# Designs tried in a protein design chat: VHH binders against q9y6x5. Part 384

Target 1, 379 residues: q9y6x5
Amino acid sequence: LPPKLLLVSFDGFRADYLKNYEFPHLQNFIKEGVLVEHVKNVFITKTFPNHYSIVTGLYEESHGIVANSMYDAVTKKHFSDSNDKDPFWWNEAVPIWVTNQLQENRSSAAAMWPGTDVPIHDTISSYFMNYNSSVSFEERLNNITMWLNNSNPPVTFATLYWEEPDASGHKYGPEDKENMSRVLKKIDDLIGDLVQRLKMLGLWENLNVIITSDHGMTQCSQDRLINLDSCIDHSYYTLIDLSPVAAILPKINRTEVYNKLKNCSPHMNVYLKEDIPNRFYYQHNDRIQPIILVADEGWTIVLNESSQKLGDHGYDNSLPSMHPFLAAHGPAFHKGYKHSTINIVDIYPMMCHILGLKPHPNNGTFGHTKCLLVDQWCI
Below, E stands for the ipSAE of ESMFold2; O stands for the ipSAE of OpenDDE; V2 stands for 0.75 times the mean of E and O plus 0.25 times the DockQ between their complexes.

## First folded at step 17 (VHH)

Design ha2 (framework vhh_7uia_1; at its last look DockQ between E and O 0.80; V2 from the best seeds 0.00; counts 0 for: pae E 5.0 > 2, SAP .685 > .668)
Fold by OpenDDE, look of step 17:
Structure ha2 (fold): chain B 379 residues (1-379), chain A 124 residues (1-124)
Amino acid sequence: as target 1 above (379 residues)
Amino acid sequence: QLQLVETGGGLVKPGGSLRLSCVVSGFTFSSYAMAWVRQAPGKELEWVSSISGSGGQTYYEDSVKGRFTISTDNAKNTLYLQMSSLKPEDTAVYYCARVQYTYHSGTWVPFDYWGQGTQVTVSS
């Protein structure tokens, strides 16, 4: 039988939550599998970009999902969470579920993973759920496991997405111990439900399962605001994305816009596109706007009429608060092994290896995950 | 024509043991994973244990681990659940079920065939 892999994402699960809260189900999952304590995600540290990096192994500049909100100046198209169905945005890369599904006697399934309800390169997942935040985890889990167990051709790759603890992190802030404890307990219970369902179906020993996340969460405050209106008039630019990384499309001379913004706040770096630090791998795409503003950790870029969250993400991807974790279990993985860190793009070549797929060119390094795998030498 | 018949239930004191049997007919036993599920009065259906078709893999709910043992005899086409160290909380109707997704009552469910159930009562 071909190997099978289930990729699960809990949005906004900061890595250090594992150290600061109790997760009996997840810890049991880890005990019988592997843990990567910190996953360095891609810049910007947002949901759509990082989820697509996981399944493509590419930096954002390469796979073309460079933010949750994007604008293409040539086509005049907009991308957002409410407008993400146009293949135009996704076709700059080939996600793993497409690669998998194009193989003989294989199919892919997805429960609300970003991009999975879109025909990418004229291929859409054989089984998928349209995104609907109102659909319970149980229903998503039921569909995924049904497809894993009852499909022909067999589902060999599946994805499962859940919106927490991100939504709550935004609402309460990650430093709210009372509310976040409650939220994270629910997450652990869902992991328990997942494991129990797989055991119930007799899939547990033969199914590879990865549990990960796209980014972390940092605490924000009303005392840490950067008001752009204090620095530049709205008539001089179009805002494509706001905080904590603002994408600026100038309506006047770019240099003039830059000069008005460059000293706006000591807690915000302002970059011309060509001056974006190389370490971000966030330069070589037309969808990146001419000017980007990057707020310091915990600072929020606002306009006069903007609302504020108590937690946010999207900051520098070197910040620990932005990093998720990765846990895995299954025949491909060791038991009781912990690893310090990998890059989020490293997940793709690992998944390809597990599934016996030839990876597309990617930015991941297979060597970084060898110690997680039973069939590889640990370097 | 397909049938699952549970037996072995009864009244037992706490700490006691019971062995449930499920005789299957109408399909090849080894081709399917099998499960035990239970329903206590006023409670939802609860999964107890599963065994792969080959018998090589067994799974248990946390509350019954170390106390219950699921097994099969392919020659007899029979599923077993050996229960030991029984607790009042184990009181329920126990069903054997074939693990196979099927559409039922508006949703996909993981079991397509069930027995009539056998009552297990643990009481002092």
Scores: ipSAE 0.689, ipTM 0.901, lowest interface PAE 0.8, mean pLDDT 95
Fold by ESMFold2, look of step 17:
Structure ha2 (fold): chain B 379 residues (1-379), chain A 124 residues (1-124)
Amino acid sequence: as target 1 above (379 residues)
Amino acid sequence: QLQLVETGGGLVKPGGSLRLSCVVSGFTFSSYAMAWVRQAPGKELEWVSSISGSGGQTYYEDSVKGRFTISTDNAKNTLYLQMSSLKPEDTAVYYCARVQYTYHSGTWVPFDYWGQGTQVTVSS
């Protein structure tokens, strides 16, 4: 039978939730498969950029989805949560579902992974759901498993996206043990439902399943605000994105805007684009604005107002609080193996290997994931 | 016309054993996964166990794992469920079903043909 892969994301699932909460269903999944305890994601540690990095193997500067809010000065185009369908934004890379379904006798299916309802390079996932957060996990699961089981040509690559624990992490903060325990228990129940459905359909031993996430979550506080209006007047810049990485388009001399911001707070680093640390791989794209402000962990940049969020993400990708995990089960993977860390861009070449696809040029290193795979020499 | 006929239900004491049979006709038995599904009084349908058509891949709902065994006899076109260590919570109508997605009551469901069901009652 041809190799099949289901890629699942639970948005905002911080790696250390596995150590701090109980996951009987996910623990059984891991016991029969593999675990990567920490996945080092890409800067900025936001939802759209990191989901696209998983499926392209590229840093944000290379795939062009550099934030959840973007502006292109030449075309005057805007990108946001509610305005994400223009292929212009997505066309700087080729995601794995496009490569997969261009192979003979192969289809791709998607239940709401970012970008799968966009015709990227004039190609949309063969079977897909338009994004709608009101659609239950059960309905997403029903559609994806129906497509995996009943399609012709067969679906060999499928994606499934769920908004939790990110939504609740923002609302309660990761330190709210009572509310996060309830949220994370519901997610473990959904993982149990997924596994049970695959067993019911006879797919469990022959389908490769990856369960991962895009980023973690850190605690925020009304005691940790950076008031941007105290440092600079609105009229000197256009604000493209605010927190925790602000994207600043100067309206006056760029150096003057930089100097007004440089000493604004000891809890914020201010970078001219050319001075962004090389380790971020966040410089060589026109969608990255001339000045960025990077708040310290747990600090929130505001415009002379209170913040309603108790948890946030987007911070420096070296922070353990920003790192998700990866678990996998299926014929391609070892059983009962734990691995300490990989880079999120490494997931793409691994998935291409499992599916027998030639990867496009990317920033991942296949060697980092060899120990997870039964057909590879580990050392 | 497709036919799925369950037999072997009845009244049994806790800790007892029972074997359900499902004789199938009207389709190529080895081409489809088959399942046992049960419904307790006033409860929703609950998947119990599945088996690949002619293959040896078997799966069980957690509460029956180690107590129930699904199997087939291809010569007789018959699906079996061997139940042991029966508990009162196993009381239900047991259906055999063919694993195939169909549209039902506004949603996709993974079973397209069902038997009439056989009652299993576990009582002292």
Scores: ipSAE 0.255, ipTM 0.728, lowest interface PAE 5.0, mean pLDDT 92
ESMFold2 (binder alone), look of step 17: mean pLDDT 80; pTM 0.798

Design ha3 (framework vhh_7uia_1; at its last look DockQ between E and O 0.81; V2 from the best seeds 0.00; counts 0 for: pae E 2.5 > 2, SAP .678 > .668)
Fold by OpenDDE, look of step 17:
Structure ha3 (fold): chain B 379 residues (1-379), chain A 124 residues (1-124)
Amino acid sequence: as target 1 above (379 residues)
Amino acid sequence: QLQLVETGGGLVKPGGSLRLSCVVSGFTFSSYAMAWVRQAPGKELEWVSSISGSGGNTYYEDSVKGRFTISTDNAKNTLYLQMSSLKPEDTAVYYCARVQYTYHSGTWVPFDYWGQGTQVTVSS
């Protein structure tokens, strides 16, 4: 039988949640599989960019999804969560489900993973659900497992996406132990449902399952605000993305805009595009705006009319609060093995290996995940 | 032509044992995973156990692990569920089902064929 892989994402699941809360179902999953305690995600640490990095192995500057909100100055197109269906935004890379589906006797399935309902390189997942936040996890799981079990050609790669604990993290803040405990328990129960469903169907032993996330969450506060209106007139720039990484499109001389912003707050770094730190791998794409503002952890960039969240993400990808985890189970993985850290782009070559796919050029390092795999030497 | 027939149910005291059988006709076990499911009065249908077509893999709901054993005899086209250390909460109608997704009642369901069920009652 060809190898099969299910990739599951719980949005905004901060890695240290595993240490601070109880997850009996997830812990059982880990006990029978592997855990990577911290996954260093890509900058910026936002949903669309990082999900696409997982399935392409590329930094954001390379795969072209550089934020949840983007603007292309040449085409005058906008990208957002409510406007993400144009292949223009996705075609700078080839996600793994496309690669998989182009192989003989294979197909791909997806339940609301970013980009999966878009024809990328004229290829759309054989099975997919249009994004709808109102659709239950159960319905998503039912469709995914149905496709894994009942498709011809067989589904050999599938993705499953869920919006929690991100939404709740934004609402309550990650430091709200009462509310987050409730939310995280629900997530653990969903993991239990997933495992039980796979066992019920007789898929558990033969299916590789990865459970991961795109980013973490940090606590925000009304006392930690950076008001741009105090530093620069709104008429001097267009805001493409706001917080915690603001993308600034100047309407006047770039240098003048930069000079007005560079000392706006001691809790915000201001970069010209060419001066963005190399470690971010966030420079070499036309979709990155001429000036970016990066707030310190826990600080929120606002305008006078902006709404406030109690938790947020998108900050420096070196911050532990921004890091997700990765757990995996299946015939490709060891049992009871824990690993300290990998890069999020390392997941792609690993998945390609598991599925027997030739990876596209990517930024991942297969060597970083060898210790997770039964068929590899651990160095 | 395809038929599943459960037997072996009955009344038993807590701590007792029962062995359920499901005789299948019209298809070969080796081609399908098989499952036991149960429905208690006033409760939803609950998955109990599954076995792969080859018989190499067995799966159990957490509440029955260590107490129930699923098995097959391919030569007899029979699925079994050995139940031990039975509890009152195990009281239900038990069904054998073939694992195969099918569209039913407006949604995809993981079982396409069922038996008539056999009643298991655990009571002191």
Scores: ipSAE 0.584, ipTM 0.870, lowest interface PAE 0.8, mean pLDDT 95
Fold by ESMFold2, look of step 17:
Structure ha3 (fold): chain B 379 residues (1-379), chain A 124 residues (1-124)
Amino acid sequence: as target 1 above (379 residues)
Amino acid sequence: QLQLVETGGGLVKPGGSLRLSCVVSGFTFSSYAMAWVRQAPGKELEWVSSISGSGGNTYYEDSVKGRFTISTDNAKNTLYLQMSSLKPEDTAVYYCARVQYTYHSGTWVPFDYWGQGTQVTVSS
């Protein structure tokens, strides 16, 4: 029997929620498996880019999903979370489900992981749900487990995506203990339901399961606003993305736009594309705009004086508040092992190893995850 | 003809024991995961225990863990549930079921064939 893997993401699950809230079901999952306490994600710390980095092992500049909102000047195409189906945007990389299902006697299934309803390199996930946020976790889980149980050729790689705690993190902020405790308890119950379903189906010991996330969440405030209209008139640029990393396409001389912005706030860094720090690995793609504005943690770039969000993400990937966790259980993984940190791009080569797939060129390091795996030398 | 037939139910005092049997015919018994599912009066169906098709892995819902044991005898094509330390809360009709997704009433459900059920009553 070929090895099988289920990859699960709970969007916006900040690593330190594990320390600060109670997760009886997730803690039982961890006790019988492995935990990586902090995963260093890729810049920009946004949903679409980081989910694609998990499944390609690539930095954003290399896989081409460089933000949740993008513009391509040559083709005049726009990308957004409501306009994400054009393969043009996704075709700069090959995600693991494409490689997997092109193997003899294998298929892939997806319950709403970003990109799985797009025909990337003319290949769409063998089984998939079109994205619809109104579909319950129970229905997503039921479809995934049905596909894992019933499909021929067998589903060997499956993905499952859930929007929380990201949605509630934006609404309440991560420091709202009362509301976030309620939200996170519901998520722990969903993890309990997942484990119980796999046990009921007889799959629990034979299926590898990774539970992870794309980014964390930081607290925002009406006291931490950067009003872009105070520094520059709208007519001087096209706004491709706003906060916390603004993507600016100048309509007038680029140097003039830069000079109007560079001293706008001490809580914002303004970069010409060629001056973006090398540690971001965020420069060498035409979809990255000529000027980006990077707000400090907890600061919000706005066009007026107010913001309705109490939490946000997208900030510098060195910030611990932007880091998710990774937990895993299954025949490939040790039991009761905890590891401090990996890079999010390391998840891809580890998954390829588990599935017996040859990884495409990528930015991950297999050696960083060896201690999680039973078939590897740890030291 | 595919059949699952449960026996072994009855009336028992709290703390007592029963062994349920499910005799299976009409399919390759070892090719499927098998489950026990129960329904208390006026309640929804509740999964109790499963055994993998290979027979190597057994699983239990939390309230029965350590008290119930699922097993198989391939020579007799029989699934068992050994129940001990029984509680009034265990009172239910117990069904054996084959684990296979089937489409039913607008959704996929994880059990395609069921036995007729056997009554277990735990009372003083």
Scores: ipSAE 0.539, ipTM 0.859, lowest interface PAE 2.5, mean pLDDT 93
ESMFold2 (binder alone), look of step 17: mean pLDDT 80; pTM 0.797

Design ha4 (framework vhh_7uia_1; at its last look DockQ between E and O 0.79; V2 from the best seeds 0.00; counts 0 for: pae E 9.1 > 2, unsure alone 64.8 < 65)
Fold by ESMFold2, look of step 17:
Structure ha4 (fold): chain B 379 residues (1-379), chain A 124 residues (1-124)
Amino acid sequence: as target 1 above (379 residues)
Amino acid sequence: QLQLVETGGGLVKPGGSLRLSCVVSGFTFSSYAMAWVRQAPGKELEWVSSISGSGGQTYYEDSVKGRFTISTDNAKNTLYLQMSSLKPEDTAVYYCARVQYTYDSGTWVPFDYWGQGTQVTVSS
């Protein structure tokens, strides 16, 4: 029978939460599988771009989901977390569930992973839930396990998304040990429920499971605000995205807008599009605006108002606070192996290998993950 | 007619042993994974152990690992749970269940047929 893979994301799960909080269920999962302690994600370190990078192996400039908020000047289309269903935004890449279900005698299933309720290249996941944040983890798990157990043709690739600890990380900040301990304990219980359900159904030893995340979280403060209105009048630009990476579409000469912004704060870097650092791989897409403003870690760009967030993400992808982890268990993976770091784009070619799929052109390096796999020779 | 009939429950002292049996009829026994599920007084149902239809893969809830052993005898269409080192916390009604999704009360659940249960009481 073909190899099966379940890909799970707990949004905003900062890598060092594993060291700073108790996870008895996740630690048991890791003990019998593999751990990658830090996953270097893509810039911008936001939810939609990084979830799409996992399933395409592409940097944001190549897959076209360049932020959680986007604007296309030609079509006049807007993208946001409440307006994400137009295939236009997603069609610059082919995610793994599309490639998988186009294989003979294979299906794909999805519970809430970004993009899985969208017909990408006229293809939607064979089984899916329309996104609704009110649907409990238990119901998502019930649907995923039902599809893995009862589908014809069989579901060989499934994905499951959960909004925590991101939502609570924004609300409390990662440094709130009391509230984050409670939140992270609930997530560990959900991981325990996941593993117990797979064991209950007889799937545990023959299903490959990846538990990962898209980004971390850093502490914010009312003492660390960058007031954009103090530096530039609204009439000079259109604001596409605000914080911590602002996307600026100039209404006047671009150099004039740049000059008004470049000295706005010592805690913000201002880039003309052609000057965005090469290490971001964030330049070659028309959806990337002519000027971006990149706040330093823990700083918030605001429009002459206070911020309600105590935690945020989206910062420079070199920052350890932005990095998630990856854990995996199943017949494809070693047992008890720990690896220091991979790039988030490396997950895609690894998943393609596990599933026996030919990867599309991508930015991942299979060699970075081969030591996780039992069928690969590792140095 | 599908039937799952549990036997082997009883009163036992802490540290003791019991073997539960579940005799199955009305379906091809080796084609389905089977489970033991228990319910302590005033508590929700708790999955205990599962075994594949082939008998080759077994799974246990963490608190029973090393103390309980699930097995099958396909010639007798019988599922077993060998319980040892029993604790007062193991006191419950134990049900035999077939692993197959069914729709119940607005959601999918993983067990479609259940036995009537057998009482296990662990008391000093």
Scores: ipSAE 0.012, ipTM 0.589, lowest interface PAE 9.1, mean pLDDT 92
Fold by OpenDDE, look of step 17:
Structure ha4 (fold): chain B 379 residues (1-379), chain A 124 residues (1-124)
Amino acid sequence: as target 1 above (379 residues)
Amino acid sequence: QLQLVETGGGLVKPGGSLRLSCVVSGFTFSSYAMAWVRQAPGKELEWVSSISGSGGQTYYEDSVKGRFTISTDNAKNTLYLQMSSLKPEDTAVYYCARVQYTYDSGTWVPFDYWGQGTQVTVSS
């Protein structure tokens, strides 16, 4: 039988939640599999970019999804969560479900993973759900497992996406122990449901399952605001993305805009595009705007409007609060093994290996995940 | 033509044992995973145990682990559930089911065929 892989994402699951809260179901999953305690995600640490990095192995500058909100100056197109269906935005890379599906006697399935309801390189997942936040996890799980069990050609790669604990993290802030405990318990219960469903169907032993996330969450406050209107007139620029990484499109001379912003706050770094630190791998794409503002951890960039978010993400990808985790179980993985850290782009070559796919050129390092795999030497 | 027939249910005291049987006809038994599910009075249907077609893999709900054993006899086309250390909470109608997704009641369900069920009552 061909190997099968289910990739699951719980949006905004900060890695240290595992240390600060109880997860009986997830811990059992980990006990029988592997854990990567911290996954260094890509900059910016946002949902669409990082989910696409997981399935392409590429930095954001390379796969072209550089933010949740984007603007292309040539085509005058806009990208957002409400406008993400244009293949134009996705076609700068080839996600793994496309690669998988183009193989003989294989198909891919997806439950609301970013990009999966879009024909990328004229290929759309054989099975997919259009994104709808109102659809329950149960319904998503039911469809995914149905496709894994009842498809011809067989589904050998599937993705499953869930919006929590991100939404709640934004609402309550990650430091709200009472509310986040409740939310994270629900997440653990969903993991329990997933495992039980796979066992019920007889898939558990033969299916590789990865549970991960795209980013973490940091605590915000009304006392930590950076008001751009105090530094520059709104008529001098177009805001493409706001916080915590603002993308600025100047309407006047770029240097003048930069000079007005560079000293706006001691808690915000201002970069011309060419001066963006190399470590971010966030420079070589036309979709990155001429000026980028990066707020310090826990600070929120605002206009003359108050933010209602008590938690946020998108900050420097070196911050532990931005890091997700990765857990995995299945025939490809060891049992009871814990690993300290990998890069999020390392997941792609690992998944390709598991599925027997030739990876496209990517930024991941297969060597970083060898210790997780039973068929590899641990260096 | 396809049929599943459960037997072996009954009344038993707490701590007792029962062995359920499910005789299958109309399909190749070893080609499908099989499951036991149960429904207690006033409760939803609950998965209990599954076994792969080859019999090589067995799975159990947490509440029955260590107490229940699922097995098959392919030569007899029979599925078994050995239940031990029975508890009042195990009281339910037990159904044998073939694991295969099918569309039913407006949604996909993981079992396409099951039997009439057999009543298991655990009471002092």
Scores: ipSAE 0.439, ipTM 0.815, lowest interface PAE 1.0, mean pLDDT 95
ESMFold2 (binder alone), look of step 17: mean pLDDT 78; pTM 0.787

